# Designs tried in a protein design chat: VH-VL binders against q8ixk2r445to577. Part 309

Target 1, 133 residues: q8ixk2r445to577
Amino acid sequence: FFGMLQNKGLTDYCFDYNPPDENQIVGHQVILYLCHGMGQNQFFEYTSQKEIRYNTHQPEGCIAVEAGMDTLIMHLCEETAPENQKFILQEDGSLFHEQSKKCVQAARKESSDSFVPLLRDCTNSDHQKWFFK
Key: E = the ipSAE of ESMFold2; O = the ipSAE of OpenDDE; V2 = 0.75 times the mean of E and O plus 0.25 times the DockQ between their complexes.

## First folded at step 15 (VH-VL)

Design d44 (framework fv_axatilimab; at its last look DockQ between E and O 0.90; V2 from the best seeds 0.82)
Fold by OpenDDE, look of step 15:
Structure d44 (fold): chain C 133 residues (1-133), chain A 120 residues (1-120), chain B 107 residues (1-107)
Amino acid sequence: as target 1 above (133 residues)
Amino acid sequence: EVTLKESGPALVKPTQTLTLTCTFSGFSLSTYGMGVGWIRQPPGKALEWLANIYWDDDKYYNPSLKNRLTISKDTSKNQVVLTMTNMDPVDTATYYCARLRYGDYYFDYWGQGTMVTVSS
Amino acid sequence: DIQMTQSPSSLSASVGDRVTITCRASQDISKYLAWYQQKPGKAPKLLIYDATELQSGVPSRFSGSGSGTDYTLTISSLQPEDFATYYCQQYYDWPYTFGGGTKVEIK
């Protein structure tokens, strides 16, 4: 699966990553932004290693969750996917993080007019439903 | 078990400053993502959000009342304090503190509320 | 600010009745909506969040639905303990705002 990763509940919002430096893509938070499909910042790939890859850049980035956090941060992909980079995209659209045993949910940022994907307890909320478009 | 309890004066004179304290248990504001908010409700009227404070000391205020509100926390005491200046009879209400989580801006646990009357 | 309009402001119903309360937002709030129950002299109690998710411990006779600007709280079979005032709240945009409330009274 690849393309824009769009949320069902938060209509017209997609995973978005725009690092300040195109040559240093790691360490920043993945956000949600209006789906536009332009550029390279909204293209992701779900791989057989259960990674969500940001593969429009070299070296490729993989979404990870750091210890004690609920935000999605870009790390470098590794030959063998580390545990904190493994996600299961289920048939119902839920995106499950294996290590934390939580689901990715579209949430609002209080400090801005933007949104972010956050780890939350798994529910049937449409904010936890995702699909590639 | 999560509990919250509001404390402060039941009566305030006009132009005076209201200070309310929320004491809670069952959770900590040292925990990532945790927050406490204040909501008030005039008698027979709807609820109005006032302010939030989070584990990282980030603070948010209702814009209509921002210049009158100050929220602070003492994590070691499990307390959140709200001050509201220049009180007016229109500010007469039951004041609640409640728990929320950053990213989940609904309130899952509430205090019983404390009635504050502003009168000369 | 986002305005939340509840309807009706009050209604009378009997035990066993199906009760429907509506909340309309002044703009699309993308299901970032919560429902609360408040009994006289008591604090509000969270019933529903994310428009449809039932808070733990809340009876299954309560349900939430809706999208965009229009949302509904439904009590499938009203029980004696359900007579109360209900409020919706949006948390799509800051500041958070509540509806005007719907008082469910005994007929």
Scores: ipSAE 0.890, ipTM 0.954, lowest interface PAE 0.6, mean pLDDT 96
Fold by ESMFold2, look of step 15:
Structure d44 (fold): chain C 133 residues (1-133), chain A 120 residues (1-120), chain B 107 residues (1-107)
Amino acid sequence: as target 1 above (133 residues)
Amino acid sequence: EVTLKESGPALVKPTQTLTLTCTFSGFSLSTYGMGVGWIRQPPGKALEWLANIYWDDDKYYNPSLKNRLTISKDTSKNQVVLTMTNMDPVDTATYYCARLRYGDYYFDYWGQGTMVTVSS
Amino acid sequence: DIQMTQSPSSLSASVGDRVTITCRASQDISKYLAWYQQKPGKAPKLLIYDATELQSGVPSRFSGSGSGTDYTLTISSLQPEDFATYYCQQYYDWPYTFGGGTKVEIK
């Protein structure tokens, strides 16, 4: 799949990556932003290696979760996808992080206008359902 | 088993400062993502959220009460303290502390509550 | 602040009845909604989160539904222990706000 990765429960919000330094795309958190399809910030590829790849920029970025954390952070892609970069987009729309056995959920940052994807125990919540468009 | 318990004075006079302590067990504020919040309920009325504090010491307050509230924690004692200044009879309520997780701003375990009456 | 309006404010029902309680938000809250049960003299108890997800240990006769501004708590077959006041709470935006409550009385 390639396109905007949208949340079912938090309507009209998409994965968005806007690194503060365009030449240093690693190490920053993925956010959720209103879907617009303009520019390069909201386009991701879901690969056969189960990566969520930010590849409109070189070098290519892959979404990862570091051990013990619940935030989605951009890392450099590798030839063989590391376990912490593998996500299963399931038939029911859940986005399962294989290494942690947790699901991606849309959540608000406290007292902020911002939403972010976070790992949580898997539920049937629509906040844990995702689709490409 | 997760438990929380509120303690503090049952009666305060107008203009005084209220200090409430939440003592909890079965979880720790050293655990990533954990938080404790305060909610009050005037007799026969709706619940009102007051403040949250999280494992990383981030603090958040209801904007209508922001300048009257202070929240703090002592992780080693499993305690959270709420201070509310300039008490008024309209602040008469049962005060609860409750557990939440950052990102999930609903409360899964509550203390029994402590009734605070503000009267001359 | 997002206002949460519950209806009805009270109701009486018989054991075995299907009971519905509604909660309306003053704006779209995107299913960031919880339901609580509060019995007299006791603290609230979480029943439902994310509008539809049942908290562990809560009987399956409780269910939640809704989207946008309109949300419903349903008790499929009312039991004697369900006498309580029920509150909704939004956590879409701060301050987090609660509905005024619905008191359910058993006939």
Scores: ipSAE 0.701, ipTM 0.902, lowest interface PAE 1.5, mean pLDDT 92
ESMFold2 (binder alone), look of step 15: mean pLDDT 93; pTM 0.937
OpenDDE, second read of step 15: ipSAE 0.315; ipTM 0.805

Design d45 (framework fv_axatilimab; at its last look DockQ between E and O 0.88; V2 from the best seeds 0.71)
Fold by ESMFold2, look of step 15:
Structure d45 (fold): chain C 133 residues (1-133), chain A 120 residues (1-120), chain B 107 residues (1-107)
Amino acid sequence: as target 1 above (133 residues)
Amino acid sequence: EVTLKESGPALVKPTQTLTLTCTFSGFSLSTYGMGVGWIRQPPGKALEWLANIYWDDDKYYNPSLKNRLTISKDTSKNQVVLTMTNMDPVDTATYYCARLRYGDYHFDYWGQGTMVTVSS
Amino acid sequence: DIQMTQSPSSLSASVGDRVTITCRASQDISKYLAWYQQKPGKAPKLLIYDASELQSGVPSRFSGSGSGTDYTLTISSLQPEDFATYYCQQYYDWPYTFGGGTKVEIK
């Protein structure tokens, strides 16, 4: 349930969250960064409510995708997981977003060293395959 | 049915500025994540990426040509315009516009291209 | 810039032949690779993206494979309409760069 969420195709990259202000953890985009396991930025919990939680800080954050968007944004977790915060890590390794019916894909931000997770139509691409380590 | 079409001068003299217009249909740059790019192909040579513009007006240029290129869009007219300054005979090529999505930097639909010759 | 080296530069083949074209990147591009077909006087057409994913409407005789720096386009049974030049393109990092092309000609 807890660890670094790693991409299969983009070797050695993991979900990473580094909000500019530790007192304001919501509203910023999740990125992908080289897996290192240091500090609190790369540890996430996959919960029984199908949430991806950033729970190394209080209040806890849950990854969401806002309607009509394709970026993964940190929201506050709620007692009952909202539909836009529900992800299924499927048997084939795809990370399926229930509300949008799309899969999480690793992609580069253009003209940047940064990669980010984005929602795309589900394919068999290794850029859409994820696992916890 | 997605189509793109390039238009502009067929002949340009050295040092002049080239202006090319891409007119497209079947999609809109008001759609989140959509983009249009420009690629050129000198006769008998490989393709070379020039620039991309996206729905949110973000613009990206090939670094080797950065100070010579300007890309802009008119979303209401379904048009993208590329301007290239200080043209030289080595810039003789077929110029294509093509569609992409942000994050997926491959081009799924292309215009038929327009040949631009630079000579005096 | 990431250099893309395509091999061979040309080949001759008959209808029904299996054709293999290779593309090598100067560094690991993590499967951010596309293949295009271009016929004379025509625009390129996307065949394969993400190294192995077939674009919608492209015949299944086309397939792509590879990882790291080495990638392959295969045509399992060449058809008359497949005589063209084929290009690879990396989109791991900008500027996005293309291979020099492989011209597939009739024998």
Scores: ipSAE 0.645, ipTM 0.889, lowest interface PAE 1.6, mean pLDDT 91
Fold by OpenDDE, second read of step 15:
Structure d45 (fold): chain C 133 residues (1-133), chain A 120 residues (1-120), chain B 107 residues (1-107)
Amino acid sequence: as target 1 above (133 residues)
Amino acid sequence: EVTLKESGPALVKPTQTLTLTCTFSGFSLSTYGMGVGWIRQPPGKALEWLANIYWDDDKYYNPSLKNRLTISKDTSKNQVVLTMTNMDPVDTATYYCARLRYGDYHFDYWGQGTMVTVSS
Amino acid sequence: DIQMTQSPSSLSASVGDRVTITCRASQDISKYLAWYQQKPGKAPKLLIYDASELQSGVPSRFSGSGSGTDYTLTISSLQPEDFATYYCQQYYDWPYTFGGGTKVEIK
């Protein structure tokens, strides 16, 4: 699967990554933004290694969750996907993070116009449903 | 078991400052993501959100009342304090503290509430 | 601020009845909507969050639905303990706001 990764509950919002330096793409948080399909900021790939890859530059970036955190941070992809980069996109649309045993949920940052994907206990909320478009 | 309880004066004079304390158990504000908010309800009326404070001491206020509100926490005592200056009879209400989580801005556990009457 | 309008403001029903309460937001709130139950002299109790997720311990006769600006709380078969006032709350945008409430009274 590849393309825009769109949320079901937060309508018209997609995974978005826009690093400040295009030559150094790791270390920043993945956010949600209105789906526009322009450029490469909203293009992601779900791989057979259960990675969510950001294929903008080489080396490629992979979404990771750091220990004790609930945010999605861009790391470098590795030959063998590390445990903190493994996700399961299930048939029901839930995006399950294997290491934390939590699901990715669309949430708003308080006192902000920004939305972000966060790890939460898995529910049937449409905010935890995702699909590639 | 999560519990919260509000405490403070039942009667406040106009122009005085209200100080309310929320004492809670079953969770800690040292835990990442945890927050406590205050909500008030005038007699027979709807609910109004006042302020939130989180584990990292980040604070948020209702814009309509921001200049009158101060929220703080004592993590070691499991307490959150709300102060509201220049009280007016219109501020007469039951004041609640409740738990919430950052990113989940609904309140899952509430205190029983404390009635505050503003009168001369 | 986002305005939350509940309807009706009050209704009378009998045990066993199907009860429907509506909450309309002044703009799209993308299902960031919670429902609370409040009994006289008691604090609100969370029933539903994210428009349709049932809070743990809440009876299955309660359900939530809706999207965009329009949301509904449904009690499939009203029980004696369900006579109360119900409130909706949006947490899509700051400041978080509540509906005016719906009082469910015994007929």
Scores: ipSAE 0.894, ipTM 0.955, lowest interface PAE 0.6, mean pLDDT 96
ESMFold2 (binder alone), look of step 15: mean pLDDT 92; pTM 0.928
OpenDDE, look of step 15: ipSAE 0.665; ipTM 0.902

Design d46 (framework fv_axatilimab; at its last look DockQ between E and O 0.91; V2 from the best seeds 0.84)
Fold by OpenDDE, look of step 15:
Structure d46 (fold): chain C 133 residues (1-133), chain A 120 residues (1-120), chain B 107 residues (1-107)
Amino acid sequence: as target 1 above (133 residues)
Amino acid sequence: EVTLKESGPALVKPTQTLTLTCTFSGFSLSTYGMGVGWIRQPPGKALEWLANIYWEDDKYYNPSLKNRLTISKDTSKNQVVLTMTNMDPVDTATYYCARLRYGDYYFDYWGQGTMVTVSS
Amino acid sequence: DIQMTQSPSSLSASVGDRVTITCRASQDISKYLAWYQQKPGKAPKLLIYDASELQSGVPSRFSGSGSGTDYTLTISSLQPEDFATYYCQQYYDWPYTFGGGTKVEIK
């Protein structure tokens, strides 16, 4: 699966990553932004290693969750996917993070016009449903 | 078990400053993502959000009342304090503190509320 | 600010009745909506979040639905303990705002 990763509940919002430096893509938070399909910042790939890859850049980035955090941060992909980079995109659209045993949910940032994917306890909320477009 | 309880004066004179304290248990504001908010409700009227404070000491205020509100926390005491300046009879209401999580901006646990009357 | 309009402001119903309360937002709030129950002299109690997710411990006779600007709280079979005032709240945009409330009274 590849393309824009769009949320079902938060209509017309997609995973978005725009690092300040195109040559240093790691360490920043993945956000949600209006789906536009332009550029390279909204193209992701779900791989057989259960990674969500940001593969429009070299070296490729993989979404990871750091210890104690609920935000999605870009790390470098590794030959063998580390545990904190493994996600399961289920048939119902839920995106499950294996290590934390939580689901990715679209949430807004307080006092901003921005939205972010956050880890939450898994529910049937449409904010936890995702699909590639 | 999560509990919250509001404390402060039941009566305030106009132009005076209201200070309310929320004492809670069952959770900590040292925990990532935790927050406490204040909501008020005039008698027979709807609810109005006032302010939030989070574990990192981030503070947010209702824009309509921002200049009058100050929220602070004492994590070691499990307390959140709200001050509101220049009180007016229109500010007469039941004041609640409640728990929320950053990213989940609904309130899952509430205090019983404390009635504050502003009168000369 | 996002305005939340509840309807009706009050209604009378009997035990066993199906009750429907509507909340309309001034703009699309993308299901970032919560429902609360408040009994006289008591604090609000969270019933529903994310428009349709039932808070733990809340009876299954309560349900939430809706999308865009229009949302509904439904009580499938009204029980004696359900007579109260209900409020919706959006958390799509800051500042958070509540509806005007719907008082469910005994007929």
Scores: ipSAE 0.870, ipTM 0.949, lowest interface PAE 0.6, mean pLDDT 96
Fold by ESMFold2, look of step 15:
Structure d46 (fold): chain C 133 residues (1-133), chain A 120 residues (1-120), chain B 107 residues (1-107)
Amino acid sequence: as target 1 above (133 residues)
Amino acid sequence: EVTLKESGPALVKPTQTLTLTCTFSGFSLSTYGMGVGWIRQPPGKALEWLANIYWEDDKYYNPSLKNRLTISKDTSKNQVVLTMTNMDPVDTATYYCARLRYGDYYFDYWGQGTMVTVSS
Amino acid sequence: DIQMTQSPSSLSASVGDRVTITCRASQDISKYLAWYQQKPGKAPKLLIYDASELQSGVPSRFSGSGSGTDYTLTISSLQPEDFATYYCQQYYDWPYTFGGGTKVEIK
């Protein structure tokens, strides 16, 4: 799949990545922003290696979750996807992170205008349901 | 077993500063994502969120009260402290502390509450 | 601030009845809604989060539904221990705000 990765419960919000320097894509948190499809910030590829890639520019980024954390951070993609970069988009729309056995959930950053994807125990909440547009 | 308990004065005079302590057990604020918040309930009225503090010491306040509130923690003692300045009779309420997770801004375990009366 | 309006403010019902309580938000809150039960002299107890997810240890006779601005708590078969006041709370935006409560009285 390629396109905007949209949340079912938080309507009209999509995965968004806006690195402060186009040549420094590693180490920043993925956010959720109103879906707009403008520029390069909201286009992601779900690969056969179960990666969520930011690859509209080079170098390619892959979404990862570091051990003990619940935030989605951009890393460089590798030839073979590391375990912390593997996500399963289930038939029910849940986005399951294999290594942690948790699901991606839409949540507001505390007292902020920003929403972010976070790992949580898997539930049936629409905040844990995602689809490509 | 998760428990929280509020302690502090039952009676405060107008203009004084209220200090409340939440002592909890069964969880720690050293745990990633864990938080404690304060909520108050005037007699017969709706609940009102006051402030949250999280494991990394990030602090967040109800904007309508932010200049009056200070929240702090002592992780080793399993305590969170709320201070509220310039108390007024309208601040008479039961004050609760409660547990939450960052991102999930609802409260799954609550203390018993402590009634604070503000009167001359 | 997002205002939460509960309806009705009180009701009386018999054991075994189906009870429905409504909560309306002044803005779309995208299912960021919790329900609490509060008995006299006690702290609130979480029942439902994310509009429809049942908290662990809560009886299955409690359920939540809704979207957008309109949300509902349902008790499918009212029990004597369900005498309480029920509150909704939105956590879509800060400050997190609560409804005014619905008092359920058992006949």
Scores: ipSAE 0.772, ipTM 0.915, lowest interface PAE 1.1, mean pLDDT 92
ESMFold2 (binder alone), look of step 15: mean pLDDT 92; pTM 0.933
OpenDDE, second read of step 15: ipSAE 0.788; ipTM 0.927

Design d47 (framework fv_axatilimab; at its last look DockQ between E and O 0.83; V2 from the best seeds 0.00; counts 0 for: pae O 4.6 > 2)
Fold by ESMFold2, look of step 15:
Structure d47 (fold): chain C 133 residues (1-133), chain A 120 residues (1-120), chain B 107 residues (1-107)
Amino acid sequence: as target 1 above (133 residues)
Amino acid sequence: EVTLKESGPALVKPTQTLTLTCTFSGFSLSTYGMGVGWIRQPPGKALEWLANIYEDDDKYYNPSLKNRLTISKDTSKNQVVLTMTNMDPVDTATYYCARLRYGDYYFDYWGQGTMVTVSS
Amino acid sequence: DIQMTQSPSSLSASVGDRVTITCRASQDISKYLAWYQQKPGKAPKLLIYDASELQSGVPSRFSGSGSGTDYTLTISSLQPEDFATYYCQQYYDWPYTFGGGTKVEIK
């Protein structure tokens, strides 16, 4: 799938990546922002390798979770997807991270206007349901 | 078994500073994203959130009370400390500490609370 | 600050009754809502989070629903041990705020 990856419970919010330097896209956190479709910040591709790719031009970024962490950060994509970059978008809308066995959930950064995707134990919460639009 | 217990004075005079300690067990503030918050409840009234502190030492305060509150932790002692300056009779309440996780700003385990009366 | 208004402020019901408590937020809180039970002299106990998810160890007669600004806690068949005050809490935006409470009295 390709497009804006939206949250069911936190309506009208999409995955968004806004690195400080567009030429240095590795190591920054993925956020949630109001869906707008302008520019490239909210366009992601879900691939047959179970990657969530940002910006299909070089260098390509893939969403990852580092061991022991719950935040989604940008790594460089690799020819064969590493385990920490594999997500299953299930039929019920849950976004399952294979390596950690956890689901992506929409949560607010405390004392902030921002929301972020975080890994949590899987539940049936609408905050853990996602779809491409 | 997760437990939390509040300790501190039962009586405080107006203008004094209140210091409350939360001692907990069954979890650690070394765990990523784990936190402890403080909530108070005046007699017969609603609950009011005061402050949160997390394992990475990030601190958040209710804006209406920010200039009066300080929260700190000692991870090795499993303790969180709240201080509240310039106490007034309106601050008379039961004070609770409770566990939460960053991102999930509800409290899944609570201490039994400690009643603090502010009176001359 | 997001204001949370609970209704009713108190109610009296018989064992076996279906009890409904409502909570209205002053703005859309996108299901970032929890329910607590508090018995006299005791600390609050978490019942429901994310508007509808039941906390472990909570009896299934408790359920939560709602979206947007309007949320409901339901006790499908009231039991004597359900005598308590119930509070909602939003965590959509800082500072987190609680409703005024609903006292449930057993006839």
Scores: ipSAE 0.620, ipTM 0.886, lowest interface PAE 1.8, mean pLDDT 91
Fold by OpenDDE, second read of step 15:
Structure d47 (fold): chain C 133 residues (1-133), chain A 120 residues (1-120), chain B 107 residues (1-107)
Amino acid sequence: as target 1 above (133 residues)
Amino acid sequence: EVTLKESGPALVKPTQTLTLTCTFSGFSLSTYGMGVGWIRQPPGKALEWLANIYEDDDKYYNPSLKNRLTISKDTSKNQVVLTMTNMDPVDTATYYCARLRYGDYYFDYWGQGTMVTVSS
Amino acid sequence: DIQMTQSPSSLSASVGDRVTITCRASQDISKYLAWYQQKPGKAPKLLIYDASELQSGVPSRFSGSGSGTDYTLTISSLQPEDFATYYCQQYYDWPYTFGGGTKVEIK
């Protein structure tokens, strides 16, 4: 699966990554933004290694969850996907993080135009449902 | 078990400052993303959000009351304190503290509330 | 600020009745909506979050639905302990705002 990763509950919002320096793409937080498909900021790939890849530049970035955190941070992809980069996109649309045993949820950050994906206990909330478009 | 309890004066004179303390158990404000908020309710009226504070000392206030409100925490005592200056009879209400998390801006556990009357 | 309008402000019902309460937001809040129950002299109790997710320990006769600006709390079969005031709350944008409440009284 590849393309825009859109949330069901938070209508018209997609995974978005825009690092300050295109030559240093790791270490920043993945956010949610209105789905526009412009450029490569909203283009992601779900791989057979259960990674969510951001492959705008080389080396490729993979979404990771750091210990003790609930935010999604961009790390470098590895030849073998580390445990903190493994996600399961389930048939019901839930995005499950294997290591934390939690689900990715669309959450508000500071205002109505600022949203982020966060790890939360898995529910049937539409805010935890995702699909590629 | 998560519990919260409000404490403070039941009576405040106009123009005085109200200080309320929320003492809680069953969770800690050292936990990432954990927060405590204050909500008030005038007699027979609806609920009004006042302020939030989180584990990283990030604070948020109701804009309509921001200049009168100060929220702080003592993590070691499991306490959150709310001060409200220049109290007026219109501020008479039951004041609640409640638990929430950053990113989950609903309140899952509430204190029993403390009634505050502003009167000369 | 986002205004939350609840309807009706009050209603009378009997045990066993199906009760429906509505909450309308002044703008799309994308299901960032919670429902609370409050009994006289008691603190509010969380019932529903994310518009339709049942809080742990809440009876299954309570359900939430809706999207965009329009949301509904339903009690499928009213029980004696359900007579109370219910409030909706949006957490889509600052400041958090509550509905005016709906008092469910015994007929």
Scores: ipSAE 0.856, ipTM 0.943, lowest interface PAE 0.6, mean pLDDT 95
ESMFold2 (binder alone), look of step 15: mean pLDDT 93; pTM 0.936
OpenDDE, look of step 15: ipSAE 0.022; ipTM 0.681

